VHH binders against Tetrahedral aminopeptidase 4. Designs and how they scored, part 16

Target 1, 336 residues: Tetrahedral aminopeptidase 4, of Pyrococcus horikoshii (o58468)
Amino acid sequence: MERIVKILREILEIPSPTGYTKEVMSYLEKFLKENEVNFYYTNKGALIAGNHPKPELVVIAHVDTLGAMVKEILPDGHLAFSRIGGLVLPTFEGEYCTIITRKGKKFRGTLLLRNPSAHVNREVGKKERKEENMYIRLDELVEKREDTEKLGIRPGDFIAFDPKFEYVNGFVKSHFLDDKASVAAILDLIIDMKDELEKYPVAFFFSPYEEVGHGGSAGYPPTTKELLVVDMGVVGEGVSGKETAVSIAAKDTTGPYDYDMTNRLIELAEENNIPYVVDVFPYYGSDGSAALRAGWDFRVALIGPGVHASHGMERTHVKGLLATKELIRAYIKWKG
Key: E = the ipSAE of ESMFold2; O = the ipSAE of OpenDDE; V2 = 0.75 times the mean of E and O plus 0.25 times the DockQ between their complexes.

## First folded at step 9 (VHH; framework vhh_nb_b201)

Design l02 (from j01 with S107Y; at its last look DockQ between E and O 0.79; V2 from the best seeds 0.00; counts 0 for: pae E 10.8 > 2, SAP .743 > .668)
Fold by ESMFold2, look of step 9:
Formats: structure tokens, sequence, C-alpha cells
Structure l02 (fold): chain B 336 residues (1-336), chain A 120 residues (1-120)
């Protein structure tokens, strides 16, 4: 297993639904310390890493994932939930999850349709999956609300879904490749470049709130001139993305990405024989979108590994991860 | 506990040279970037040069090619060799350390400064 995939597996195993990212940030602290890369936190808890005193390029990826939050303890002691981010309910039905209390206690459960037994519910296969007709079945002996309350579970507790990592014939399968695949590419690159990283005017930004739209809205070094977003590329109808390539976004829902940055990324991919595609994403926003809407005066581009089944049970290929890493490397070195 | 003490300033004619030193204590010097800044009366403090813990150097455009920053980790000292001095270089020069690795972040530590005066 390639080092980039080992790093990805390690990060995937750490729950990080938006709003609950301290554990994954602690992993990043240890990683950066071991590789002698300086870092600090922004007020919102983003981690900025780098060894150059005047970064002009910021490379950003997000560490937060989709998830859920306990909304209500139901009369039978099980849990109603509210989604965090764009969680696609049909693709998470049946997944195991962890309920994390505000005191740090952890419980196990499963996301299910209400009344899920096929032997008594003829509509199990047809009913539209909505927050209102699904729930978290808690793996505790509970029969009423009070039973669950005495466990210490409360509305506002986080629900983190199991990622279900597998690596087969170069394919990585897991929930939450958006955007831990990009984080892994950056961390793997940091190992390669750590002894020379200080020579390039670059910083890495690990954001904790992308899935809810404000991770990239603040906290950039004041010397920043360009923001390179590393997020997922899309494999699907109407796009050219491939699991074996890096996608370069020309445009998304928020408008075109910077013309000159995008052209340079394309030229660097060609010059370095990096497998790539150029795509227009019809339903897509990013930390870059948040930065521009917040009024930051820098140019923004986006790249990422091609990911199949985005926001669901995702898959990519190690070739696409490596292509993404190499394009980031090429852009950093070009900025010189 | 961080202490930075500059020395080596003085009066010099245009075209001359000076070498500034900054002795550091109260932290593990080899783990931190070091820098030089300057401030003329009535002006804002401006960046001059920085050196990373591994020795990479960065300079303001106004001093590039004339000034050289260096460090001696065994002596906990950072230096600024100033050549081809101009009257515009007249300022109080401050040594600084970047505990977070970026000179613009909060909690940078500063010395008390040393005066450099370049006469025409």
Amino acid sequence: as target 1 above (336 residues)
Amino acid sequence: QVQLQESGGGLVQAGGSLRLSCAASGFTFSKYAMGWYRQAPGKEREFVATITRRGSTYYADSVKGRFTISRDNAKNTVYLQMNSLKPEDTAVYYCATYHSGFYWTPYDYWGQGTQVTVSS
C-alpha cells in the first residue's frame, strides 16, 4: 500500500463531522511536528502550516466531513437527527455510526428507516428517505426517553458515520474521500518536500467548516495572492473526471475560476505528464467560493482527485491521488 | 523569558558596511526563524530580512543584494551584514523571532533595537 493511501486510511479512521474536528486536527499537529513544519490555528480552528515567512500561495483542503447531530431523543429512547452538510440519506442508510456526547462519551448506532422490518412494513423499499422518517437506532437497552437521558446523550451530540475503508487493485473505497483524499495528498507531499518547503512561498490551510460553507471565509495570511483549492473532482455524467486523474475545475456553480491560474495548472500538468481533465461542475462550491464571497482579494483555482459517487459511498484510484499530489508539487515549484 | 539583544549599530558613511548581531535566549534558538526589521522616526516598522531555522533567507526588495542575514545556532545569534549602505537605510534595527513560523502572526518577540545612521 502506497504511503499516500496509508495516510488516507489513518485520517479516514478519525471522525471529523463539521463542528467536531479537534481529533483530526490533533493528528495533523503530530504529523506536522514530526516533519518539522510550523503551524498555527486561526480563531475558527483552521490549521495553517508552512515554513516560509511570506506565503503568496495558499493550498487549502478541508478536514471536516458530512455527518449528523442528535436533534431529539424519541419517546422510545432512540434518536432523531439533523444532517450536517449534504449527507445523502439513501447512501448512508444501514451505516453504523458513533454518537459522541459533549463530555466525550461514545455510543454506537445505525441509521435506519423508521419501522424498518420488512415483515411488517410493506413500504420499506419504496418510502422516500427523509430526516422525518429515519432515525438512529441506539445500541443500548432503551425503551423510553429517560433511559437515553441517563446515558448522558443530549440533543446537540454529534453523530459520525463509519467510513468503511477498503483498498482493492489500486481503488480506495470509503465514505469521506471528500476531502480527506486531498488532505492525504497534501500530507504525502509535505513528507516529500519538507527539507525544501521553506524555499517556496507556500502555506497549507486545513479548514474545518467547508461542508457548511464557511471554512474558507477567513484566516488567510495577509501576504496571500493565490488560493489553490484541493477538493474532490467529479466522476459522473456531464463531466470528464476520472478516478485515475486530477480534475482541474474551469468553472463551478459560483462562476469561473481564475483564468491565468487555471491555464498554468493545465500547462504544468501537460509539461509534467500528469494525467488530468478539465471540467465544469454544475453543482459545486468550495472553500474557494467562500473566500471570494467573503471579499478576499486573491485569485482562486481548484483541482482535485476524481471521486466517484460524491457525498455517498465514494471511490477513487491511487493514480488520481498521485496525480493530484504531483500537480500541487508542480504548481508550488513553478511559484518558486 | 524570550530575550533578544541587538548590537553592532552606529554611524557610517554612505557606501560603507556594518554588521549587526542579535543574541537570543529563553527559547530553543535552532527551532525558530529569525528576522530583522527597521523603523525610521515617524515611519512604520518595515521588514528587512528573515532566515528560517534551516537557513533559507528572504529579503525586502530595498535591501536585496546589499544585505545578508545569517545565523549561528551554536552561539544563539543571528547576524545582518549590511553593505553598500545608503542614507535611506538609517533606522533603528530590531531583531525578531517567529514562534509560529510567520512574521505577521501574533506573539512575535522583538529586541530593543540598535541605531544605524548612514551619513551622506
Scores: ipSAE 0.000, ipTM 0.422, lowest interface PAE 10.8, mean pLDDT 91
Fold by OpenDDE, look of step 9:
Structure l02 (fold): chain B 336 residues (1-336), chain A 120 residues (1-120)
Amino acid sequence: as target 1 above (336 residues)
Amino acid sequence: QVQLQESGGGLVQAGGSLRLSCAASGFTFSKYAMGWYRQAPGKEREFVATITRRGSTYYADSVKGRFTISRDNAKNTVYLQMNSLKPEDTAVYYCATYHSGFYWTPYDYWGQGTQVTVSS
């Protein structure tokens, strides 16, 4: 297994739904300390890393994932939930999950359709999969609401779904490759460049609130002139993305990205023989968009590995991950 | 306890030179970037220069070409050679450690400062 995939597996195994990123941040702290990379936290909880005292380029990726929150304890003791981010519910049906209480206790469960037994529900295959028709089956001996309450579970507790990681023929299959795949690429790059980071005016921004739309809205170094967003490329109908290549986004739902940065990224990909595609995403936002909307005065571009089945059972390829890493490297070196 | 002690300040005529020193203690000096800031009367504290643990140097535009920052890890000391001084360089100069790696973060430690006065 390639180092970049090993890193990806490690961070995927850490539950990090938006709003509960303490554990993944602890992983990053340890990682950065081991590689002698300096870091600090913003008030919002973003982690900024780098060894240059005056960074002009910020490379940003988000560590938070889709998830859910306990909305209600049902009369039978199981859980109603609210989605955190844009979970495609049908693709998560049957997935195992961890319920995390505010006191740090963890329980196991499964996302299911309500009344899921085919022997008593003839419409089990036809019912709409929505929050109101689904629930978390708690793997505890509960029969009533009070039983679950005795466990310490309450509305407001987090629900993290299992990533279901598998590595086959270079393909990485897992939930939450958006955007932990890019995080892994950045971390792998940091290992490669750790001794040179003080020479290049770059900092890394690990965002914990991208899935809810405000992760990249604040907290940048004041010397920032450029923001390189590293998020997922889209693989699907109507786009050019490939799992084996890095996507360079010319435009998403929020508008075109910076003309010069985008062109330079394309040029660097060509010069360094990095497999890439230029693409236009029809239903796509990023931390870069959040920054621009917040009124930050810097140029923004976006790249990322091609990810298939986004917000569902996702897949990418190690070639795309490595391509992304190399393009980031090329751009950092070019700026320095 | 982290301690930083500046020295070398004083009165100098325009065009003159001064060399500031900062003696550091209470931490592993060689593992951290060191820097100089200054604060003029009625102005905010501003960045002057920094030197990384590996010896890379960076300067504010206003002092580039005139000031030189250096360090001696064996003596736990950082220096600021100031040449071609101008009246606008008049300020209290502070030594700082960059534990976070960024010169604007609140995680730095500061000395008491040394007064530099440049007369016209």
Scores: ipSAE 0.041, ipTM 0.580, lowest interface PAE 2.5, mean pLDDT 93
ESMFold2 (binder alone), look of step 9: mean pLDDT 84; pTM 0.866

Design l03 (from j01 with T105I; at its last look DockQ between E and O 0.87; V2 from the best seeds 0.00; counts 0 for: pae E 5.5 > 2, SAP .684 > .668)
Fold by OpenDDE, look of step 9:
Structure l03 (fold): chain B 336 residues (1-336), chain A 120 residues (1-120)
Amino acid sequence: as target 1 above (336 residues)
Amino acid sequence: QVQLQESGGGLVQAGGSLRLSCAASGFTFSKYAMGWYRQAPGKEREFVATITRRGSTYYADSVKGRFTISRDNAKNTVYLQMNSLKPEDTAVYYCATYHSGFYWIPSDYWGQGTQVTVSS
């Protein structure tokens, strides 16, 4: 297994739904310390890392994932939930999950349709999957609300779904490749460049609130002139993305990205023989968009590995991950 | 206990030179970037220069080409050589550690500062 995939697996195994990123941040701290990379936290909880005292380029990726929150304890003791981010519910049906209480207790459960037994529900295969007719089956001996309450589970507790990681023929299959795949690419790059990071005016921004739309809205170094967003490329109908290539986004739902940065990224990909595509995403936002809307005065571009089945059972390829890493490297070196 | 002690300040004529020193103790000096700040009367404290643990240097635009920051890890001391001084350089100069690695987030430990006055 390639180092970049190993890193990806490690961070995927850490539950990090938006709003509960303490564990993954602890992983990053340890990682950065081991590689002698400096870092600090913003007030909001973003992690900024780098060894240059005046970074002008910020490379940003988000560590938070889709998830859910306990909305209600049902009369039978199981859980109603609210989605965190844009979970495609049909693709998560049957997935195992961890309920994390505010006191740090963890329980196991499964996302299911209510009344899921085919022997008593003839419509089990036909009903629309939505929050109102689905629930978390708690793997505890509960029969009533009070039983679950005794466990310490309450509305407001987090629900993290299992990633279901598998590595086959270079393909990485897992939930939450958006955007932990890019995080892994950045971390792998940091290992490669750790001894020379102080020579390049770059910092890395690990965002914990991208899935809810405000991760990249604040907290940038004051010397930031450019923001390179590293998020997922789109693989699907109507776009050019490939799992084996890095996507360079010319435009997403929020508008075109910076003309000069985008062109430079394309040129660097060509010059360094990095497999890439230029693409236009029809239903796509990023931390870059959040930054621009917040009124930050810097240029923004976006790249990322091609990810298939986004917000569902996702897949990418190690070639795409490595291509992304190399393009980031190329751009950093070019700026320095 | 972390301690920073600045010295070397004084009165100098425009065009003159001063060399500031900052003696550090209470932490592993060689593991941290060091820097200089200054605060003029009625103004906010501003970044002047920084030196990484490996010896890379960076300067504010206002002092670039005139000031030189250096360090001696054996003496746990950081220096600021100030040449071609101008009246606008008049300020209290402070030494700082960068535990975060970034100059806008200095350590919580500051020295008492040393006064630099440049007369016209």
Scores: ipSAE 0.457, ipTM 0.778, lowest interface PAE 1.2, mean pLDDT 95
Fold by ESMFold2, look of step 9:
Parts: sequence; C-alpha cells; structure tokens
Structure l03 (fold): chain B 336 residues (1-336), chain A 120 residues (1-120)
Amino acid sequence: as target 1 above (336 residues)
Amino acid sequence: QVQLQESGGGLVQAGGSLRLSCAASGFTFSKYAMGWYRQAPGKEREFVATITRRGSTYYADSVKGRFTISRDNAKNTVYLQMNSLKPEDTAVYYCATYHSGFYWIPSDYWGQGTQVTVSS
C-alpha cells in the first residue's frame, strides 16, 4: 500500500463533519510537527502550514466532510436529523454512524427510513428518502425523549457516518474522498518536499467549512496572489475525468478559472508526463469560489483526483492520487 | 526564559553602513525563524527582514538590496548588515523570533531594541 493511500486511510477514519474538525486538525498538527512544517490557525479554525515567510501561492484543500446534525429527539427517543452539506440521503441509507455530543461522548446509530421493516411497510422500497421520513436509530435502550436526554444527547450534536475504507487493485473505496483524497496528496507531498519546502513561496490551507460554502472566504496570508484549489475531479457523463488522472477545471458553476494559471497547469502536466484531463464542471463550487465571492484579489485555479460517485460511496485510483500530488509539486517548483 | 538582546546600533551618516547583532538564549535557536523589525517615532512597528532556520531570507521592499540578514546557529546569533543607509531607516530595531514562521503573526518573543539614527 502506497504511502499516500496509508495517509488517506488514516484521515478517513477520523470523523470531520463540517463544524466538527478538531480531531482531524489535531492529526494535522502532529503530522506537521513531525515533518518540521510551521503552522497556525485562522480565527475560524483553518490551519495554515508552510515554511516560507512570505507565501504568494496558497494550496487549499478541505478537511471537512458531509455529515448530519441532531435536529430533535423524537417521542420514541430516536433522532431526527438535519443534513450538513449536500448529503445524498439514498446513498447513505443503512450506513452506521456516530453521534458526537458537545461534551465529546459518542454513541452509535444507523440512518434508516422511518418504519423500515419490509414485513410491515410495503412502501419501504419506493418511498422518497427525505429528512422528514428518515431518522437515526440509536443503539441505546430508549423508549421516550427523556431516556435520550439522560444520555446527554441534544439538538446540535454531530452525526458522523462511517467512511468504509477499502483498497483493492489500486482502487480506494470510501465515503469522503471529497476532499480527504486531496488532503492526502498534499500531506504525502509535504513528506517528499520537507527539506526544500522553505525555498518556495507556498503555504497550505486546510479548510474546515468548504462543504457549506465558506471555508475559503477568509484567512489567507496577506501576501497571497494565487490560490490553487485541490478538490475532487469529477467522473461521470459529460466530463472527461478519470480515476487514474488529475482533473484540471477550466470552468465550474462559478465561472471560468484563471486563464493563465490554468494554461500553466496544463503545460506542466504535459511537460512532466502527468496523466491529466481538462474539464468543465456543470454543478460545482469550491473554496476558490468562496474566495472570489468574498472579494479576494487572487488568481484561482482548481485541480484534483478523479472521483467516481461524488458525495456518495466514492472511488478513486492511486494513479490519480499520485498524478494530483505530482501536479501540485510541479506547480510549486515552477513558482520557485 | 527566552531572551533576545540586540546590539550594534548607533549614529551613521546617509550612505553609510551598520551591522546589528541579536544574541538569543532560552530556546532551541536552530528550530526557529528569526527576524528584524523596526519602529520609527509615531509609526507602527514594521517588518524588515526574516531568515528561516535553514538560511533562506526575505526582505521588506523598502530594504531589499541594501540589507542582508544572516544567522549563526552555533552562536545563537542573528545579524542585520545595513548598507546604503537612508534617513528613513532611522528607527529602533527589534530582533524577534517566529514560532509560526510567518512574519505577520504576532510574536511573544521580542528583544529590547537598538537605536539606529541615520543623519542627512
């Protein structure tokens, strides 16, 4: 198992639904200290890492994932929930999850349709999956709201779904490859470059709020001129993305990315024999979109590993992870 | 206890040169980026130069090409060689260390300062 995949497995196994990223940030702190990379936190909790005192390029990936939040305790003591980010309910039905209280206590449960037994519900296979007709079944002996309240569970507690990591024939299967695959590529690159990293005017931005649209809206070093977003590439109809290549986004829902920056990424991929595609993403926004909407005067581009079944039970290939790492490396070295 | 002690300031005529030193103690000097700031009367303290733990350097635009920062990790000392001095370089110069490595992040470790006065 390649080092990039080992790192990916480790961060996938740490829950980080948007709003609850403290555990994954602790992992990053330890990782960066062990590799002698300086870091600090922004006010809203992004982690900025690097060894050059005046970074002009920021490479950003997000550490937060889709998830859910306890909305209310139901009369039978089980939980209604609200989605965090664009959680696609049919693809998460039946997944095991962890309820994380604000005091840090953890409980287990399952996302299910209400009245889920096929032997009493003839509609179980056809009912539209919505927050209103689904719930979290707690693995506790509860019969009423008070029973669950005594456990310490409250509205506002986080719900994190099991990622279900598997590595087969170079394929990585898991929830939350968006965007932990990109984070793993960056961390693997940091190991490779740690002795020379301070020579390049680069910082890495680990974003905690991308899935809700504002992770990249603030917190950049004041010297920043360019933002390279590393987020998933898309595999599907109407795009060229491949699990075995890095995708370079020419445009998404928020408009074209910077012309010169995008051209340079394409040239570097060709010059370094990096497997790549160029795509237009029809339904896509990023931390780069957030930065531009917030009024930052940056050139912005986006790359990422090709991910199949995005926001669901995702898959990528180690070749695409490595292609993404190598394109980041090439762009950093070109800047220096 | 972390201590930073600047020395080498003084009066110098425009066009002249001066060399500042900063002796450091109370921490693992080789693991920290070091820097110089300055503060003129009535102005905010401003960044001058920084040197990473491995010796890479960066300068404010106002001093680039005229000032050179260096370090001697064996002696726990940072230097600022100031050439082609101008009256606007007149300030108290402070040595600082950067726990985060980024010069815009406030440092808790500052020296006492040394006065540099450049006459016309």
Scores: ipSAE 0.100, ipTM 0.598, lowest interface PAE 5.5, mean pLDDT 92
ESMFold2 (binder alone), look of step 9: mean pLDDT 85; pTM 0.874

Design l04 (from j01 with K64E; at its last look DockQ between E and O 0.90; V2 from the best seeds 0.00; counts 0 for: pae E 3.6 > 2)
Fold by OpenDDE, look of step 9:
Structure l04 (fold): chain B 336 residues (1-336), chain A 120 residues (1-120)
Amino acid sequence: as target 1 above (336 residues)
Amino acid sequence: QVQLQESGGGLVQAGGSLRLSCAASGFTFSKYAMGWYRQAPGKEREFVATITRRGSTYYADSVEGRFTISRDNAKNTVYLQMNSLKPEDTAVYYCATYHSGFYWTPSDYWGQGTQVTVSS
């Protein structure tokens, strides 16, 4: 297994739904310390890392994932939930999950349709999957609300779904490749460049609130002139993305990205023989767009590995991950 | 106990030079970035210069080309060579250390400061 995939697996195994990113941040702290990379936290909880005293380029990726929150303890003791981010519920049905209480206790469960037994529900295969008719089956001996309450579970507790990681023929299959795949690419790059990070005016921004739309809205170094967003490329109908290539986004739902940065990224990809595509995403936002909407005065571009089945049972390829890493490297070196 | 002690301040005429020193103790000096700040009467404390653990430097625009920050890890000391001093450089100068390596983040520790006065 390639180092970049190993890193990806490690961070995927850490539950990090939006709002509960302390564990993954602890992983990053340890990682950065081991590689002698300085870091600090913003008030919001973003982690900024780098060794240059005046970073002008910020490379940003988000560590938070889709998830859910306990909305209600049902009369039978199981859990109603609210989605955190844009979970495609049908693709998560049957997935195992961890309920994390505010006191740090963890329980196991499964996302299911209510009344899921085919022997008593002949419509089980036809019902629309939505929050109102689904629930978390708690793997505890509960029969009533009070039983679950005694466990310490309450509304407001987090629900993290298992990633279901598998590595086959270079393909990485897992939930939450958006955007932990890019995080892994950045971390792998940091290992490669750890001795050079003081030479290049770059900092890394690990965002914990991208899935809810405001992760990249604040907290940048004051010397920031450019923001390179590293998020997922889209693989699907109507777009050019490939799992084996890095996507360069010319435009997403929020508008075109910076003309010069985008062109430079394309040129660097060509010059360094990095497999890439230029693409236009129809239903896509990023921490870059959040920053721009917040009024930050810097240029923004976006790249990322091609990810298939986004917000569902996702897949990418190690070639795409490595291509992304190399393009980031190329751009950093070019700026320096 | 972490301690930072500034020295070298004083009265100097415009165009003159001073060299400030900051002696550090109570921590592994070579592992942390150091910085100089200053506060003039009635003004907020402002960044002057920073030096990373590996010796990379950055300066405020107002002092760039005139001031030089340096460090001696063997002596646990950071220096600020100030040349071509101007009356507007008059301030209390503070030494600081910060673990983040970024001068805009809160400093972990501060010295007591040393007065620099530049007469016209």
Scores: ipSAE 0.709, ipTM 0.887, lowest interface PAE 0.7, mean pLDDT 96
Fold by ESMFold2, look of step 9:
Structure l04 (fold): chain B 336 residues (1-336), chain A 120 residues (1-120)
Amino acid sequence: as target 1 above (336 residues)
Amino acid sequence: QVQLQESGGGLVQAGGSLRLSCAASGFTFSKYAMGWYRQAPGKEREFVATITRRGSTYYADSVEGRFTISRDNAKNTVYLQMNSLKPEDTAVYYCATYHSGFYWTPSDYWGQGTQVTVSS
């Protein structure tokens, strides 16, 4: 198993639904210390890493994932929930999850349609999945609200879904490849470049709020001139993305990315024989979109590994992860 | 106790040179990035220069090419060589540390300052 995939597995197994990223940030701190990379936190909890005194290029990826939050304890003691980010309910139905209380206690459960037994509910296969008709079945002997309250579970507790990681014939299957695949590519690159990072005017930005739209809105070094977003590329109808290549986004829902940065990324991919595609994404926003909307005056581009079945049971290939890493390396070296 | 002690200030004519020193004690000097800041009367304290743990440097535009920051980890000392001095360089100069390695983050410790006066 390649080092990039080992790193990806490690971070996938750490829950990080938006709003609950302390465990994954602790992993990053340990990783950065062991590789002699300086870092600090912004006020809203992004981690900025690097060794150069004047970072002009910021490479950003997000560490937060889709998830849910306990909305209400139901009369039978099980849980109603509210989604965090764009959680696609049909693709998470039946997944196991962990309820994380604000005191740090953890409980297990399953996301299900209410009245889920096919033997009494003929609509199980047809009913539209909505927060209002789904729930978290808690794996505790509970019959009423008071039973669950005694466990210490409260509205506002986080619900983290199991990633369900497998690595088969170079394919990585897991929830949350968006955007932990990009984070893994960056971390693997940091190992390769740690002794020379100080030569290049680059910093890395690990964002904790991308899935809710404001992770990239603040916190950049004052010297920033360019933002390179590393986020998932799309495999699907109407795009060219491949699991074995890095996607370069020319445009998404928030408009075209910077013309000159995008052209340079394409040229570098060609010059370095990096497998790539150029795509226009019909339904897509990023930390870069958040930065531009917030009024930051720097140029923004986006690349990322091709991910199949985005926001669901995702898959990518190690070749696409490596292509993404190599394009980041090439761009950093071109800047310095 | 952490201490930063600046020295080397004084009166100099325009076009002249000074070398400032900052002696550090009470912490592991080699683990900190160091910086110089200055404050003229009635003005805000402003960044002058920084040097990373490993010796990479960065300067404010107003002093680049004229000032050189350096460090000697064996002597726990950071220096600021100031050449081609101008009257607008007149200020109290402060030495500072920061564990993050980034000059725009809050400084961990400050010195008491040394006066530099450049006469026309």
Scores: ipSAE 0.351, ipTM 0.746, lowest interface PAE 3.6, mean pLDDT 93
ESMFold2 (binder alone), look of step 9: mean pLDDT 84; pTM 0.865

## First folded at step 10 (VHH; framework vhh_nb_b201)

Design m01 (from l04 with G101N; at its last look DockQ between E and O 0.87; V2 from the best seeds 0.00; counts 0 for: pae E 7.9 > 2)
Fold by ESMFold2, look of step 10:
Order: C-alpha cells, then structure tokens, then sequence
Structure m01 (fold): chain B 336 residues (1-336), chain A 120 residues (1-120)
C-alpha cells in the first residue's frame, strides 16, 4: 500500500463533517510538527501551513466532509436529521453513523427510511428518500424523548457516516474522497518536500467549510497572488475525467478559471509526462469559487484526482492520486 | 521565560550604517524564525526583516538591498546590518520571535527595542 493511500486511510477514519473538524485538525497539527512545517489557524479555523515567509502561491484543499446534524429527538427517542452539504441520501441509506454530542460523547446509529420494514410498508422500495421521511435509528434502548435526552443527545449534535474504506487493485473506495484524497496528496507531497519548503513561496491552506460554500472566502496570506485549488475531478458523462489521471478544470459553474494558470498546469503535465485531462464541469463550485465571490484579487485554478460517484460511494485510483501530487509538485517548482 | 534584548542603536548621519544585535534566551533559539520590526512615532509597528530557522531571509520592500538580517545560532543572536540609512529609517527597532515564519502573524515575544535616529 503506497504511502499516499496509507495517509488517505488514516484521515478517512477521522470524522470531520462540516462544523466538526477539530479531530482532523489535530491530526494535521501532529503531522506538520513531525515534518517540521510551521502552521497557524485563521479566525474561522482554517489551517495555514508552510515555511516560506512570503507565500505567493496558496494550495488549498478542504478537510470537511458531508454529514448530518440532529434536528429533533422524535417521540420514540430516535432522531430526525438535517443534511450537512450535498449528501446524496439514497447512497447513504443503511450506512452506520456516529452521533457526536457537544460534550464529545459518541453513540451509534443507522440512516433508514421511516417505517423501514418491508412486511408492513409497501412503499419501502419506491418512496423518494428525503430528510422528512428518513431518520437515524439510535442504537440505545429508547422509547421516548426523555430516554434520549438523558443520554445527553441534543439538537445540534453532529452525525458522521462511516466511510467504508477499501483498497483493491489500486482502487480506493470510500465515502469522502471529496476532499480527503486531495488532502492526502498534499500531505504526501509535504513529506517529500519538507526540507526545501522554505525555498518556495508556497503555503498550504486546509479549509474547514468548503461543503457549505464559505471555506475559501477568507483567511489567505496577504501576499497571495495565485490560488491552486485541489479538489476532485469528475468521472462521468460529458467529461473526460479518469480515476487514473489528474483533472484540470478549465471552467465550472462559477466561470472560467485563470487562463495563464490553467495553460501552465497543462504545459507542466505534458512536460513531466503526468496523466491529465482538461474538463468543463457543469455543476461544480469550490473554495476557489468562494474566494473569487468574496472579492479576493488573485488568480485561481482548479485540479483534482478523478473521482467516480461524487458525493456518494466514491472511488478513485492510486495513479490519479499520484498524478495530482506530481502536478502540485511541478507547479510549486515552477513558481520557485 | 523568553527574553529578547536589542542593542546597537544610536544616532547616525544619512548614508551611514549601523548593526543591531538581539540576544535571545529562554527558548530553543535554533527552532524559531526571528525577525525585526520598527516603530516610528505615531505609526504602527512595521515589518523590516525575517530569517527562518534554516536561514532563508525576507525583507520589506523599503529596506531590501540596504538591510541584511543574519543569525548566529551558537550565540543565540540575530543581527540587522543597516546600510545606506535614510531619515525615514528613524524608529525604535524591535526583534521578535515567531510561532510561524509568516511576517503578518503577530508575535507574542518582543524585545524592549533600541532607538535608531538618522539625521538630515
């Protein structure tokens, strides 16, 4: 198992639904300290890492994931929920989850359709899956609201779904490859470059609120001239993305990315024999989109490993992870 | 307890030179970036120069080419060589240590400062 995949497995095992990223940030702190990379936090909790005093390039990936939040304790003591981010409910039905209270207590549950038994519900196979007709079945002996309240569970508690990691024939299968795959590529690159990072005007931005649209809206070093977003490439109809390549996004729903940065990324991929594609994404926004909408005056480009079944049960290939890492390396070296 | 002590300030004619020193104690000096800031009357403290733990340097645009920051890890000392001084360089100069090497990150550890006055 390649080091990049080992890192990815480790961070996937740490729940980080948007709004609850303290555990994954603690992992990053330990990782960065062990590799002698300086860091600090922004006011809203992004982690900025690097060893150069005037970073002009910021490489950003997000550490938050899709998830859910307890909305209501139901009369029978089980839980109604509200989605965090664009969670695709049918692909998460039946997944195990962890309820994380505000005091840090953890409980287990399952996402199910309301009235889920086929022997009494003729609609179980046909009903559209919505927040209003699904719930979290809590793995505690509860029969009424008071039972669940005594456990310390409250509205506002986080719900984190099990990632279901597997590594088979070079394929990585798991929920939440968006965007932990990109984080793993960056962390693996940091190990390679740690003794020379201070020579390049680069910083790494680990964003905690991308899935809800504002992670990249603030907190950049004032010296930033370029933002390289590392998120996911898309495998699907109407795009060229491959799980074995890095995708370079020419445009998404927030408009074209910077002409010169995008051309340079293509040239570097070709010059270094890095497998890549160039795509236009019809339904996509990123931390880069948030930065531009917030009015930051720097250039933005987007790359990422090709990911199948985005926001659901995702898959990528280690070749695409490595291609992404090498394109980031090439761009950093070119800027130096 | 972190202690930083600046020295080497004084009065100098425009075009002259001064060398500032900052003696450090109470922490593992070689593991921290060090820097110089200055504060003129009625102004905020401004960044002058930074040197990372591995020796990479960065300067404010107003001093680049004229000032040189250096460090001696054996003596736990950081230096600022100031050449071609201008009246605009008149300020109290502070040394600082950083939790990170980013010059916009506020330092919690400062020296008491040394006055540099450039006449004419």
Amino acid sequence: as target 1 above (336 residues)
Amino acid sequence: QVQLQESGGGLVQAGGSLRLSCAASGFTFSKYAMGWYRQAPGKEREFVATITRRGSTYYADSVEGRFTISRDNAKNTVYLQMNSLKPEDTAVYYCATYHSNFYWTPSDYWGQGTQVTVSS
Scores: ipSAE 0.013, ipTM 0.532, lowest interface PAE 7.9, mean pLDDT 92
Fold by OpenDDE, look of step 10:
Structure m01 (fold): chain B 336 residues (1-336), chain A 120 residues (1-120)
Amino acid sequence: as target 1 above (336 residues)
Amino acid sequence: QVQLQESGGGLVQAGGSLRLSCAASGFTFSKYAMGWYRQAPGKEREFVATITRRGSTYYADSVEGRFTISRDNAKNTVYLQMNSLKPEDTAVYYCATYHSNFYWTPSDYWGQGTQVTVSS
């Protein structure tokens, strides 16, 4: 297993639904300390890392993932939930999850359709999956609401779904490759460049609120002139993305990304023989978009590894991860 | 206990020079970025210069080309060589430490400061 995939697996195993990113941030802290990379937290809880005293380029990726929150304890003791982010419910049906209480207790459960038994529900395969007709089956001996309450579970508790990681023939299969794949690429790059990070005016931004649309809205170094967003590339119908290549996004739903940065990224990909595609994303926003809407005065570009089945059972390839890493490296070095 | 002690301040004529020193103790000096800040009467404390753990430097625009920050890890000391001093440089100068290497982040520790007065 390649180092970059090992890192990815490690961070995927840490539950980090939006709003509950303390554990993954702890991982990053340890990682950065081990690699002698300095860092600080923004008020919102973003982690900024780097060794240059005046970073002009910020490379940003988000650590938060899709998830859910306990909305209600049902009369039978199981849980109603609310989605965090754009969770595609059918693709998470049957997935195991962890319920995390505010006091730090953890319980196990499964996302299911209500009345899921085929022997009593003939419509189990036909019903549209939505929050209202699904629930978290709690893996506890509960029969009524009070039983669950005694466990300490309450509305407001987080629900983190298992990533279901598998590595086969270079393919990384897991939930939440958006955007932990990019985080892994950045971390792997940091290992490579740790001794020269002080030379290049770059900082890394680990965003904890991308899935809810405001992660990249604040907290950048005041010296920031460019923001390179590293998020997922789109693989699917109507787009050019490949799991084995880095996508360079010319435009997404929010508008075109910076013309000059995008062109430079393309040029660097060509010059360094990095497999890449230029793409236009139809239903896509990023922390870069959030930054621009927030009124930040810097140029923004977007790249990322091709990810298939986004917000579902996702897949990418190590070649795409490495391509992304190399393009980030190339751009950093070019700016320096 | 972390201690930062500034010295070298005083009265100097415009165009003159001063060298400030900050002696650090109570922590592993080589693992921290060091910085100089200053606060003039009635003004907010402002960044002057920073030096990273590895020796990279950055200066405020107002002092760039005139001031030089340096460090001696063997002596646990950071220096600020101030040349071509101007009346507007009059302030209490503070030494600071921080982990982030980013001068705009909160400092971990501060010294008591040393007064620098530049007469016209």
Scores: ipSAE 0.387, ipTM 0.760, lowest interface PAE 1.4, mean pLDDT 95
ESMFold2 (binder alone), look of step 10: mean pLDDT 84; pTM 0.864

